# VH-VL binders against f1rd40r3617to3795: the designs that were tried, part 20

Target 1, 179 residues: f1rd40r3617to3795
Amino acid sequence: FNISVQSGYEAISQELCVVTCLKDLTSVVDIKTSSRPAMIGSLTDGSTETFWESGDEDKNKTKSITISCVKGINASYVSVHVDNSRDIGNKVTSMIFLCGKAVEDLCRIKQIDLDSRHMGWVTSELPGGDHHVIKIELKGPENTLRVRQVKVLGWKEGESIKIAGQISASVAQQKNCEA

## First folded at step 7 (VH-VL; framework fv_dusigitumab)

Design k6
Fold by ESMFold2-Fast, scan of step 7:
Structure k6 (fold): chain C 179 residues (1-179), chain A 119 residues (1-119), chain B 111 residues (1-111)
Amino acid sequence: as target 1 above (179 residues)
Amino acid sequence: QVQLVQSGAEVKKPGASVKVSCKASGYTFTEYDINWVRQATGQGLEWMGWMNPYSGDTYYAQKFQGRVTMTRNTSISTAYMELSSLRSEDTAVYYCAREGWDYNYFDYWGQGTTVTVSS
Amino acid sequence: QSVLTQPPSVSAAPGQKVTISCSGSSSNIGDNYVSWYQQLPGTAPKLLIYDNNKRPSGIPDRFSGSKSGTSATLGITGLQTGDEADYYCGTWDNSLSAGYVFGGGTKLTVL
């Protein structure tokens, strides 16, 4: 059966008569940025009116946001809000999503190219397994880039909900996964 | 081993300039930014600015803007901090410090250079 | 440049536990990672804690850090006479004059 996560994230489908309730983990993960003022609050305040700005002019340095999960935290999706229509001098035109067990051992998940007028959430599903670090590498034509929000969706160990029956499971899961 | 070795103590008159050096060893000099921090006698730590040894880019604390210049010479892995128009209030120990790879902390510090400004 | 607030001094006996607070605002501690530095008399500062709660190699586990909201705390358990030093918190500041800011320092006396 299928369950839609409706907070701007992609639909989630499961073939078993079991679903796992996802929740917003953004406040309990560790987030680092390539900017000296990390501006974590600007990325996690729930507002797309505030922004993180890379501020790094060094050509050797990749502009990035790195998310680390502590023990018992499992990330399933990561979403990044970009507003190139307002941030015309700080556009993000490409995002590379990577994950792994440690920052020195990352595997590329996917690259998403954004048009020059992109506005909205960019979401990457994370592969199953023991992935504790997610890195988002950002590219654009200008020296400084802007990102307006980051969200991490997933689950904590011991907080999964199992429901039997496809149609009733979809309805119940929608209620139980609202946070 | 990572080391930052600073130049020796200086005594200057008011109105003079001082240039402190910081020689790095044990790592690739151009891969880590250098920060400068001072400490007046019996006082706390005061951040002055950072210098990127690869690009030469700098950022100075507002209090020192117009009086401080941070440079480097990559051929000898040495960072410099020059402070001009010295006043008695500039009497302090000046430290260079290497910024960690993720730009959040100072992982190695020089031993400090005492600068005394007196007439 | 903003300055973070620390108590000027703290005292405890050998073997006891001490905590040192560091208070800031949303633009500094609230938005950024906190580091702690130990300065023994007559020496340069030494990194003690980084990324709120991580220890560099060689720092014993009796030193710990934590952060909640706009405040950070350094904890020292099993206090030793060799811990007598000045302790500084530090972080980046997002304000209009963004830069690194230090707390005023806390003198730890082991009695």
Scores: ipSAE 0.306, ipTM 0.717, lowest interface PAE 3.3, mean pLDDT 83

Design k60
Fold by ESMFold2-Fast, scan of step 7:
Structure k60 (fold): chain C 179 residues (1-179), chain A 120 residues (1-120), chain B 111 residues (1-111)
Amino acid sequence: as target 1 above (179 residues)
Amino acid sequence: QVQLVQSGAEVKKPGASVKVSCKASGYTFTDYDINWVRQATGQGLEWMGWMNPYSGDTYYAQKFQGRVTMTRNTSISTAYMELSSLRSEDTAVYYCAREGWDYSNYFDYWGQGTTVTVSS
Amino acid sequence: QSVLTQPPSVSAAPGQKVTISCSGSSSNIGDNYVSWYQQLPGTAPKLLIYDNNKRPSGIPDRFSGSKSGTSATLGITGLQTGDEADYYCGTWDSSLSAGYVFGGGTKLTVL
């Protein structure tokens, strides 16, 4: 069987393609931020030199990035690039990953704490099943925070990599929501 | 099914205070911020502020700072908005509205409104 | 005068389409999500569009939203007599002394 590998940047792709062939779905998902949506393009431009910085409208609220998958798109992993070493006034020190069928029916997957000097990708595996929405809640010590890139990896129904979805779904089904 | 049910109409004299209630049902009360919006007769919508029912945190529009207080009682899933030092220009319908998921500043469910009339 | 500018009224016949504009600045529409609300006579407002272009469950697809720069538009196709209402845009204003702001409202008359 021949499987086509598409993974965007290779720094993330190698660990996720050992037994499955995943593709970069970032360009085909809908991304929403808790503030400053005009900066969303910086999260998906393929560069970690640009950033989304939260704004005034969410300064007293939970800051978040929400990813919505259209029908036929199956997300298996979500990766977020944080550079606390450069963004010293806008650090991200905690991330909470949630997923579900709709924004009102989200289940917590996991929480990842980042050290004050973190630089690099933070990746969460997503549970299998009928999940169309992934939410990443962000915490930091300052009023605003920065995220440099977001990447969604998975498979599209009907593609040559359909077998990758079966293996990923089997693994993910063993991991229910933490909450 | 999500519902926000507000207290009944009030008639107040200038200088008095009014406290409007908003009882939530059909969802977890502490998961969604409650916003307050008013509308004078024949006029547009005017935002007054929001209250987080989990933390009790509030944010008031500058125009109402010093006159408005937003609170809640989580035991009965009820939000309150108290407006003091009432003037005739405070005559309006007052709405509570639930902020959508993700705190993204949209109001997905609204109370039916409470008419407050300020007259001598 | 509202911070967000809408036409005070629009009118069209049943079956036609209409667009309602909402104009702001970089501190509000330019940098934040836009919502649209429908208010039928004597009732509370109802959410029609959120996050610029998304519909809540139960809102028919003949209602649509879009945003470009510092302006947003609400589109209504296949107009019905039951669409006669006031329509409001709304967004966060990121200036120091602001908060959530609504447009002045547009009265839609279905002829």
Scores: ipSAE 0.042, ipTM 0.636, lowest interface PAE 6.5, mean pLDDT 84

Design k61
Fold by ESMFold2-Fast, scan of step 7:
Structure k61 (fold): chain C 179 residues (1-179), chain A 121 residues (1-121), chain B 111 residues (1-111)
Amino acid sequence: as target 1 above (179 residues)
Amino acid sequence: QVQLVQSGAEVKKPGASVKVSCKASGYTFTDYDINWVRQATGQGLEWMGWMNPYSGDTYYAQKFQGRVTMTRNTSISTAYMELSSLRSEDTAVYYCARETRGWDYNYFDYWGQGTTVTVSS
Amino acid sequence: QSVLTQPPSVSAAPGQKVTISCSGSSSNIGDNYVSWYQQLPGTAPKLLIYDNNKRPSGIPDRFSGSKSGTSATLGITGLQTGDEADYYCGTWDSSLSAGYVFGGGTKLTVL
């Protein structure tokens, strides 16, 4: 018995299902940051008035937010709120999204560059399949940077999918509507 | 295998400068920051600063600012720590240590064997 | 002086358990991951625990770490004479002008 045949058949079946809304999974995933982990609560408190700010221990190192999903959690999108217009000394000008089965084995999904006045949500679609770790690497011109919110959108096995809020993004960061 | 090999013991007079070396092998030198930590006889560990071997950027503990300089030579995978205006209180073992990069890697995973610096008249 | 507070010494018999505490503030232990380093007499320190509670390859599971609020704890079970060493906690201080800080060290004696 060939397990790859079973996996291919299941994937094809999934393509026929139209998902029109997403559930906010942020409260059921594990979130870690490259510095100042005590500020992680600011990323998930539902407010864009609070922020996580990276520490000076991250200077010249990769600044990142890492999201780990438990079994039964299927992330489809990750959204990050950046406000460069207010955070002029802590701008985020580039994001690299990665995913994989473990922190040691991540594949790059995409890089999104933000304008120097960006304000709003930056959303990355996650590839289909069994990825348990999502890493967002952050770059900016200053020694520290700020992120105001993170949301993970998708579905839980055995639960209905619902939209958890409005997602806003700059034109450069909007998802392409092309199939 | 990862190794950090430091230069030999130094004896200096008060007011002199000392330059300690730390030669890295077994990994890509420019991928990991080098930290310097000292330990006076019978005392605890005291952090001095870090140096990024890729950029050359440094950050020094405030106690050592104005007296310490951390540099590197990437062609020979070697980090340096120079301490000037030496005092008797600077008598210590000086360690270099490799710092990992990333969200869970702000720790010192490999250490040099240490360099004893004695300041005496 | 040390920024993080550890007891200067701890002792127990072979096979027993010991706990070494490390106390700091919100800007260091409260905001950051804690590491523990073992220094055998006459040697360089060696990484024992990282990320509060993780062990590098080669470190036996009788060594454990934990963190709660502004304090961290190193636990050692099944004590052996080879565990006699100085133990240091360490972490980053997340205030913008600060760097790495160590505890004052704890001398473990196995009697």
Scores: ipSAE 0.008, ipTM 0.496, lowest interface PAE 10.8, mean pLDDT 81

Design k62
Fold by ESMFold2-Fast, scan of step 7:
Structure k62 (fold): chain C 179 residues (1-179), chain A 122 residues (1-122), chain B 111 residues (1-111)
Amino acid sequence: as target 1 above (179 residues)
Amino acid sequence: QVQLVQSGAEVKKPGASVKVSCKASGYTFTDYDINWVRQATGQGLEWMGWMNPYSGDTYYAQKFQGRVTMTRNTSISTAYMELSSLRSEDTAVYYCAREGYSWDYGNYFDYWGQGTTVTVSS
Amino acid sequence: QSVLTQPPSVSAAPGQKVTISCSGSSSNIGDNYVSWYQQLPGTAPKLLIYDNNKRPSGIPDRFSGSKSGTSATLGITGLQTGDEADYYCGTWDSSLSAGYVFGGGTKLTVL
């Protein structure tokens, strides 16, 4: 399995400018956190003023957010909002994005390091294929970490075209949305 | 080079308090938790707790709850551990240790201070 | 009482191989990464192995670690007199509210 994913703020912004078929799938995916599941609603409420904060029980485990896609849902991008400038005691300084068919079978997509005052979205493009689980592992100097929002962008079965090549994919996606 | 330098040996009477310092250098002090571990003569290592130098947050092992206080002074990159109501069984070498973290999983003690001997005797 | 169980001592001749075991439970070794620390006489402990089987820079490859279920093992090959020390395993314990636990220590004597 080769990972040829290029993503970040530039990637998501560029794709959204030329592809109009991507849907916000955040409300139809299942989200789990490594701790404090009662706060999961803060990650998907559409507001960056609320947050999920990891629990102290996670000190001995990797802090994470796991997203599960049901049949017919194809995620192409995942975006995570971090505000280290406000969350000075709960900073996230690194994120590792993984995906696979199950939580026991995950492949690393990429690692993104954040500066100590980062504020904004962190985006990873997801590799093509039959992936049902996306895991975001969070690292920082603090024993608890905060994440303010998560978004999942993609398409539903029957609403996307199977395209070969990057340029062809962009053109076909625009055409499909115009249909 | 990462280095943790602790204060010198102390001799205390039962009932007194002792405050051990741990001065960090060679890295950003606020980026890593400081843990405290003690070792009585001829005995094993015993974890006491951690202190987050950025937030000041602490967590103490149940055995030491109510007797230990962990603090820091970020302007001089120094961590402190104060143990009160000293008993003879508190006679030990006290270590500070930096808590490293891996990109895979888990946290571990990657750098240790040289230790501070505390003797409690009447 | 130590939460993690190690043999109190092991011994072998120079050039030989030795293994030191560390046994715990599902809430500590079973659920978390294991580290090993070497303590030479009169000195502070030094990190020898982290994340079950990884070596910090400067630790020779004759030191190795492994984990299976609720047990971990430290292996030392090509024993040298300078390896004579106390060895401690350590890990986090979920049942102790993110507390760290050490094994009781193993004294290695090189004959």
Scores: ipSAE 0.006, ipTM 0.498, lowest interface PAE 13.6, mean pLDDT 81

Design k7
Fold by ESMFold2-Fast, scan of step 7:
Structure k7 (fold): chain C 179 residues (1-179), chain A 119 residues (1-119), chain B 111 residues (1-111)
Amino acid sequence: as target 1 above (179 residues)
Amino acid sequence: QVQLVQSGAEVKKPGASVKVSCKASGYTFTRYDINWVRQATGQGLEWMGWMNPYSGDTYYAQKFQGRVTMTRNTSISTAYMELSSLRSEDTAVYYCAREGWDYNYFDYWGQGTTVTVSS
Amino acid sequence: QSVLTQPPSVSAAPGQKVTISCSGSSSNIGDNYVSWYQQLPGTAPKLLIYDNNKRPSGIPDRFSGSKSGTSATLGITGLQTGDEADYYCGTWDSSLSSGYVFGGGTKLTVL
């Protein structure tokens, strides 16, 4: 499935507990990339001037960013910053978001298509309930692609603070076809 | 239970082609890339390439470019590796291996197919 | 020759510990995740360590991995006779003409 809306979401505080009670969990999740893991620090350094760039050794593989949550934390939103206007040779034109409790439970949440000149945050709301793994599959026309920043928002299990958030219209979760 | 079951041993003459199959079970076949790795007698592991069973995309090691073809049949969850223009140095055990769901490692391996190239 | 360098053999007595090194370059180990595979005689390789230091389900904590710069190490403690095998490190190579590369393998003998 396709979604043609572009996120206008620009930034979030490291610690935000205002009207929403959602926290920036980026520093407490484990982030893995499909290639060039030495560049992962560029995704979480708070700057959109640095980037992770996928490796040439995987040029036909699906490039991805995988986020693993430790026990006691729940991710509610994931946001990815892409700057196709600067990264002319490394554009991201599509993102597929998947999540699950483990690899056996991984399900497609949505696909978001990006304009060839996209600049800014792309945000996906995550399904309710326990999920420990979020995978973002990235597609583009070039051999390599660039992502500039990743943020994860959510809440810690056992907190006395109530979760507040708008229930927005979203596409239904789609599971992979079984044999 | 994840299993990769490969076809039986083959004996081929120089110049012939061999096609090895790898039947997957216990998981969604299209979700995981299949890699091919070979090992000559008494030698180490040598990577040949990968095939994405969802898209059909492939990437081959330079050494095998032009001689290897990796394909799949999703209706029977089977991957194939065909090696042409066989020479005696192609005598080896050929393995299929599933790449982990987040890439970069081979989590399940087939039992291996012995290919002997002999005149 | 192998792109990644391992010692050809290591040996120790039951209950002891050994380490197996794997040395590469910035384009392979330096840039990428390292995995380790165990191959018992006459069998297919089995994943032992992935993502530098993670164990698959079913692999005992006697096996550990680490990576520093362009080198990786597999550690095995509490050696058992059943650990006799060939051990291979593996990683992607970031050069355009490469792909996945393996070390030459290390034969472990338990005395």
Scores: ipSAE 0.346, ipTM 0.734, lowest interface PAE 4.0, mean pLDDT 84

Design k8
Fold by ESMFold2-Fast, scan of step 7:
Structure k8 (fold): chain C 179 residues (1-179), chain A 119 residues (1-119), chain B 111 residues (1-111)
Amino acid sequence: as target 1 above (179 residues)
Amino acid sequence: QVQLVQSGAEVKKPGASVKVSCKASGYTFDDYDINWVRQATGQGLEWMGWMNPYSGDTYYAQKFQGRVTMTRNTSISTAYMELSSLRSEDTAVYYCARESWDYNYFDYWGQGTTVTVSS
Amino acid sequence: QSVLTQPPSVSAAPGQKVTISCSGSSSNIGDNYVSWYQQLPGTAPKLLIYDNNKRPSGIPDRFSGSKSGTSATLGITGLQTGDEADYYCGTWDSSLSAGYVFGGGTKLTVL
């Protein structure tokens, strides 16, 4: 997982730097796909060499990945890895992110258009509040689409608030957490 | 409460067409696909196709392609299934069913419409 | 002909348990979620189990589902006379033009 998604503030004097460090919540959320759910494991296996490919049976249906958060799990960011440079016949050219309390109450957060040679992570920040369901709608020119990875970042209620630091030597002088 | 209410029984002659309606209530009609499933007397369930009420897009089972047309009228939250060139083997109960939000299952079903094709 | 294979009938006494199998292939059960539908005599089918093993609100825990490879199973414990019905498994088929497929149905008789 190669995405920096931290922000925070510096402690002043005797005040604490109060931050909520983002965690990878991918293993504790429920992930559904519009088709071929047997391939969902490819989205969360930590490898961009495997993929989920939508089925032919869902042509003309909205192709999507839906993430449901259980009580106590709060998502801040959703990241999707697309590799149009390898997936020539299964390109994703547009992604629409939606969220809400239930599937019946989804509101569009943003739409991101991808170039025909896109390779890498596409990240959407989620608005603050009660978001139990996140839906990612996928569009492309072909009958089927491929997505290689999905990551969900956020926090668990009851987690200790920690001061986070960058683990890379090049960023070792920076400390940055979600507040 | 989610409900799908279908039109009444029909008796048709071979070669005629029948159009069954399915009126939805209790949810946002455009947000859920409508599927059509039939069941001949004493037989199992047979899927016919789906219709997306927002776009009007359809997908029909190969067996029914060329004879079935699925449409909707969004202003009255009603789906339609028209089957043409009726044969005696089309005698069945026809159901509309709402497809789940994730496209995996049918969560609500209409009560069924009996279509009898006889001379 | 049904794409998914179910036994045509099963029977047991009140209070006992039964299992109903549903066998398919990699393109249907192997690739997709399985649902089970209950059809009481003279009525429309009703969703019993979805996503292999989940129950809708209002379905008692006597009903359970499972999936292994290309097969699925519906379990019913504490049988009641009101459970007499036809039971159908169903799933999407990833093969082009196949669409949604049902099992042939299993008639449950409570002796």
Scores: ipSAE 0.036, ipTM 0.623, lowest interface PAE 7.4, mean pLDDT 83

Design k9
Fold by ESMFold2-Fast, scan of step 7:
Structure k9 (fold): chain C 179 residues (1-179), chain A 119 residues (1-119), chain B 111 residues (1-111)
Amino acid sequence: as target 1 above (179 residues)
Amino acid sequence: QVQLVQSGAEVKKPGASVKVSCKASGYTFTDYDINWVRQATGQGLEWMGWINPYSGDTYYAQKFQGRVTMTRNTSISTAYMELSSLRSEDTAVYYCAREGWDYNYFDYWGQGTTVTVSS
Amino acid sequence: QSVLTQPPSVSAAPGQKVTISCSGSSSNIGDNYVSWYQQLPGTAPKLLIYDNNKRPSGIPDRFSGSKSGTSATLGITGLQTGDEADYYCGTWDTSLSAGYVFGGGTKLTVL
């Protein structure tokens, strides 16, 4: 699982071993977009060759991707793939990550600014606790924006893992994540 | 509890302007866009536009562009819709409605304001 | 004329099932979430279904929504006299640049 972090004017790709030990929850969460829901499948199809593009009807509104977790599912990281090098007319230059128990009660976690030629994954760690909703607000210079993929990593309630030097409350047990 | 309370009925002559208010309560006023929708007697719903109460940004349906102005006052959690150069076909019930968090639906509606344009 | 097409009326007996259709195009229903609004006589519209098939708190499971391609449907089972109302579908239309469009409305009469 590759993570891209914006530092200065350069994107940095990093692999986090702890993150790769978590369960991929992308197929069991509910994903909504601010517009163009017919294209949502492009965000979770496992390919960065397809994309979701926001609509014109939300020109002056914040474009967003909202992820809702069902009972027993806990998200720890959310990753978004952006390819500004290919999507010249639909660039994403900033992302704001929010989370909370409901869409009406979200707290801002992090803002990540992207290079105008960014290509790769952008990842936000989510704070501990019950996150039922994660919202990703997207900003760019154009009326429409493109996102190519979304991935959610976390754990299922009732499963636990021990990590060297620490004890996690609950996470899917995986043999590849031995301490 | 979320509520949108609108101003009372208005009777206007052709060529006049009308300004309808929509007072919000029970939520953070600046977090949700307010849309305006009208309905002539015995007719369907017709969307007019929206205002972002945080920024003051507005967008109007093409049919109303140049005649409609939407504003808000954040200190009293109130949105306004002013329609100028009134015609008899503007006789309708005017509703304000709060846009849901994901921008796709109207979750709470005002009770409506009847505007009658007659000579 | 309305951009979204609904039957002007539908009727059924108490306890029966009824389906109301809403037909559009790729720029509206095909590309966007569909909502349904119930308007009882003399009242403001009320949100009945949002995001194609979700119910707000307080809406009984007798009401359901679905979407396929460029069409959406509202299903009502176990009809009650209190369900007599006008029903509207609504969605954004990308060809109107931030324009929301409603169907023409369907008058439900419970016989």
Scores: ipSAE 0.023, ipTM 0.616, lowest interface PAE 7.6, mean pLDDT 83

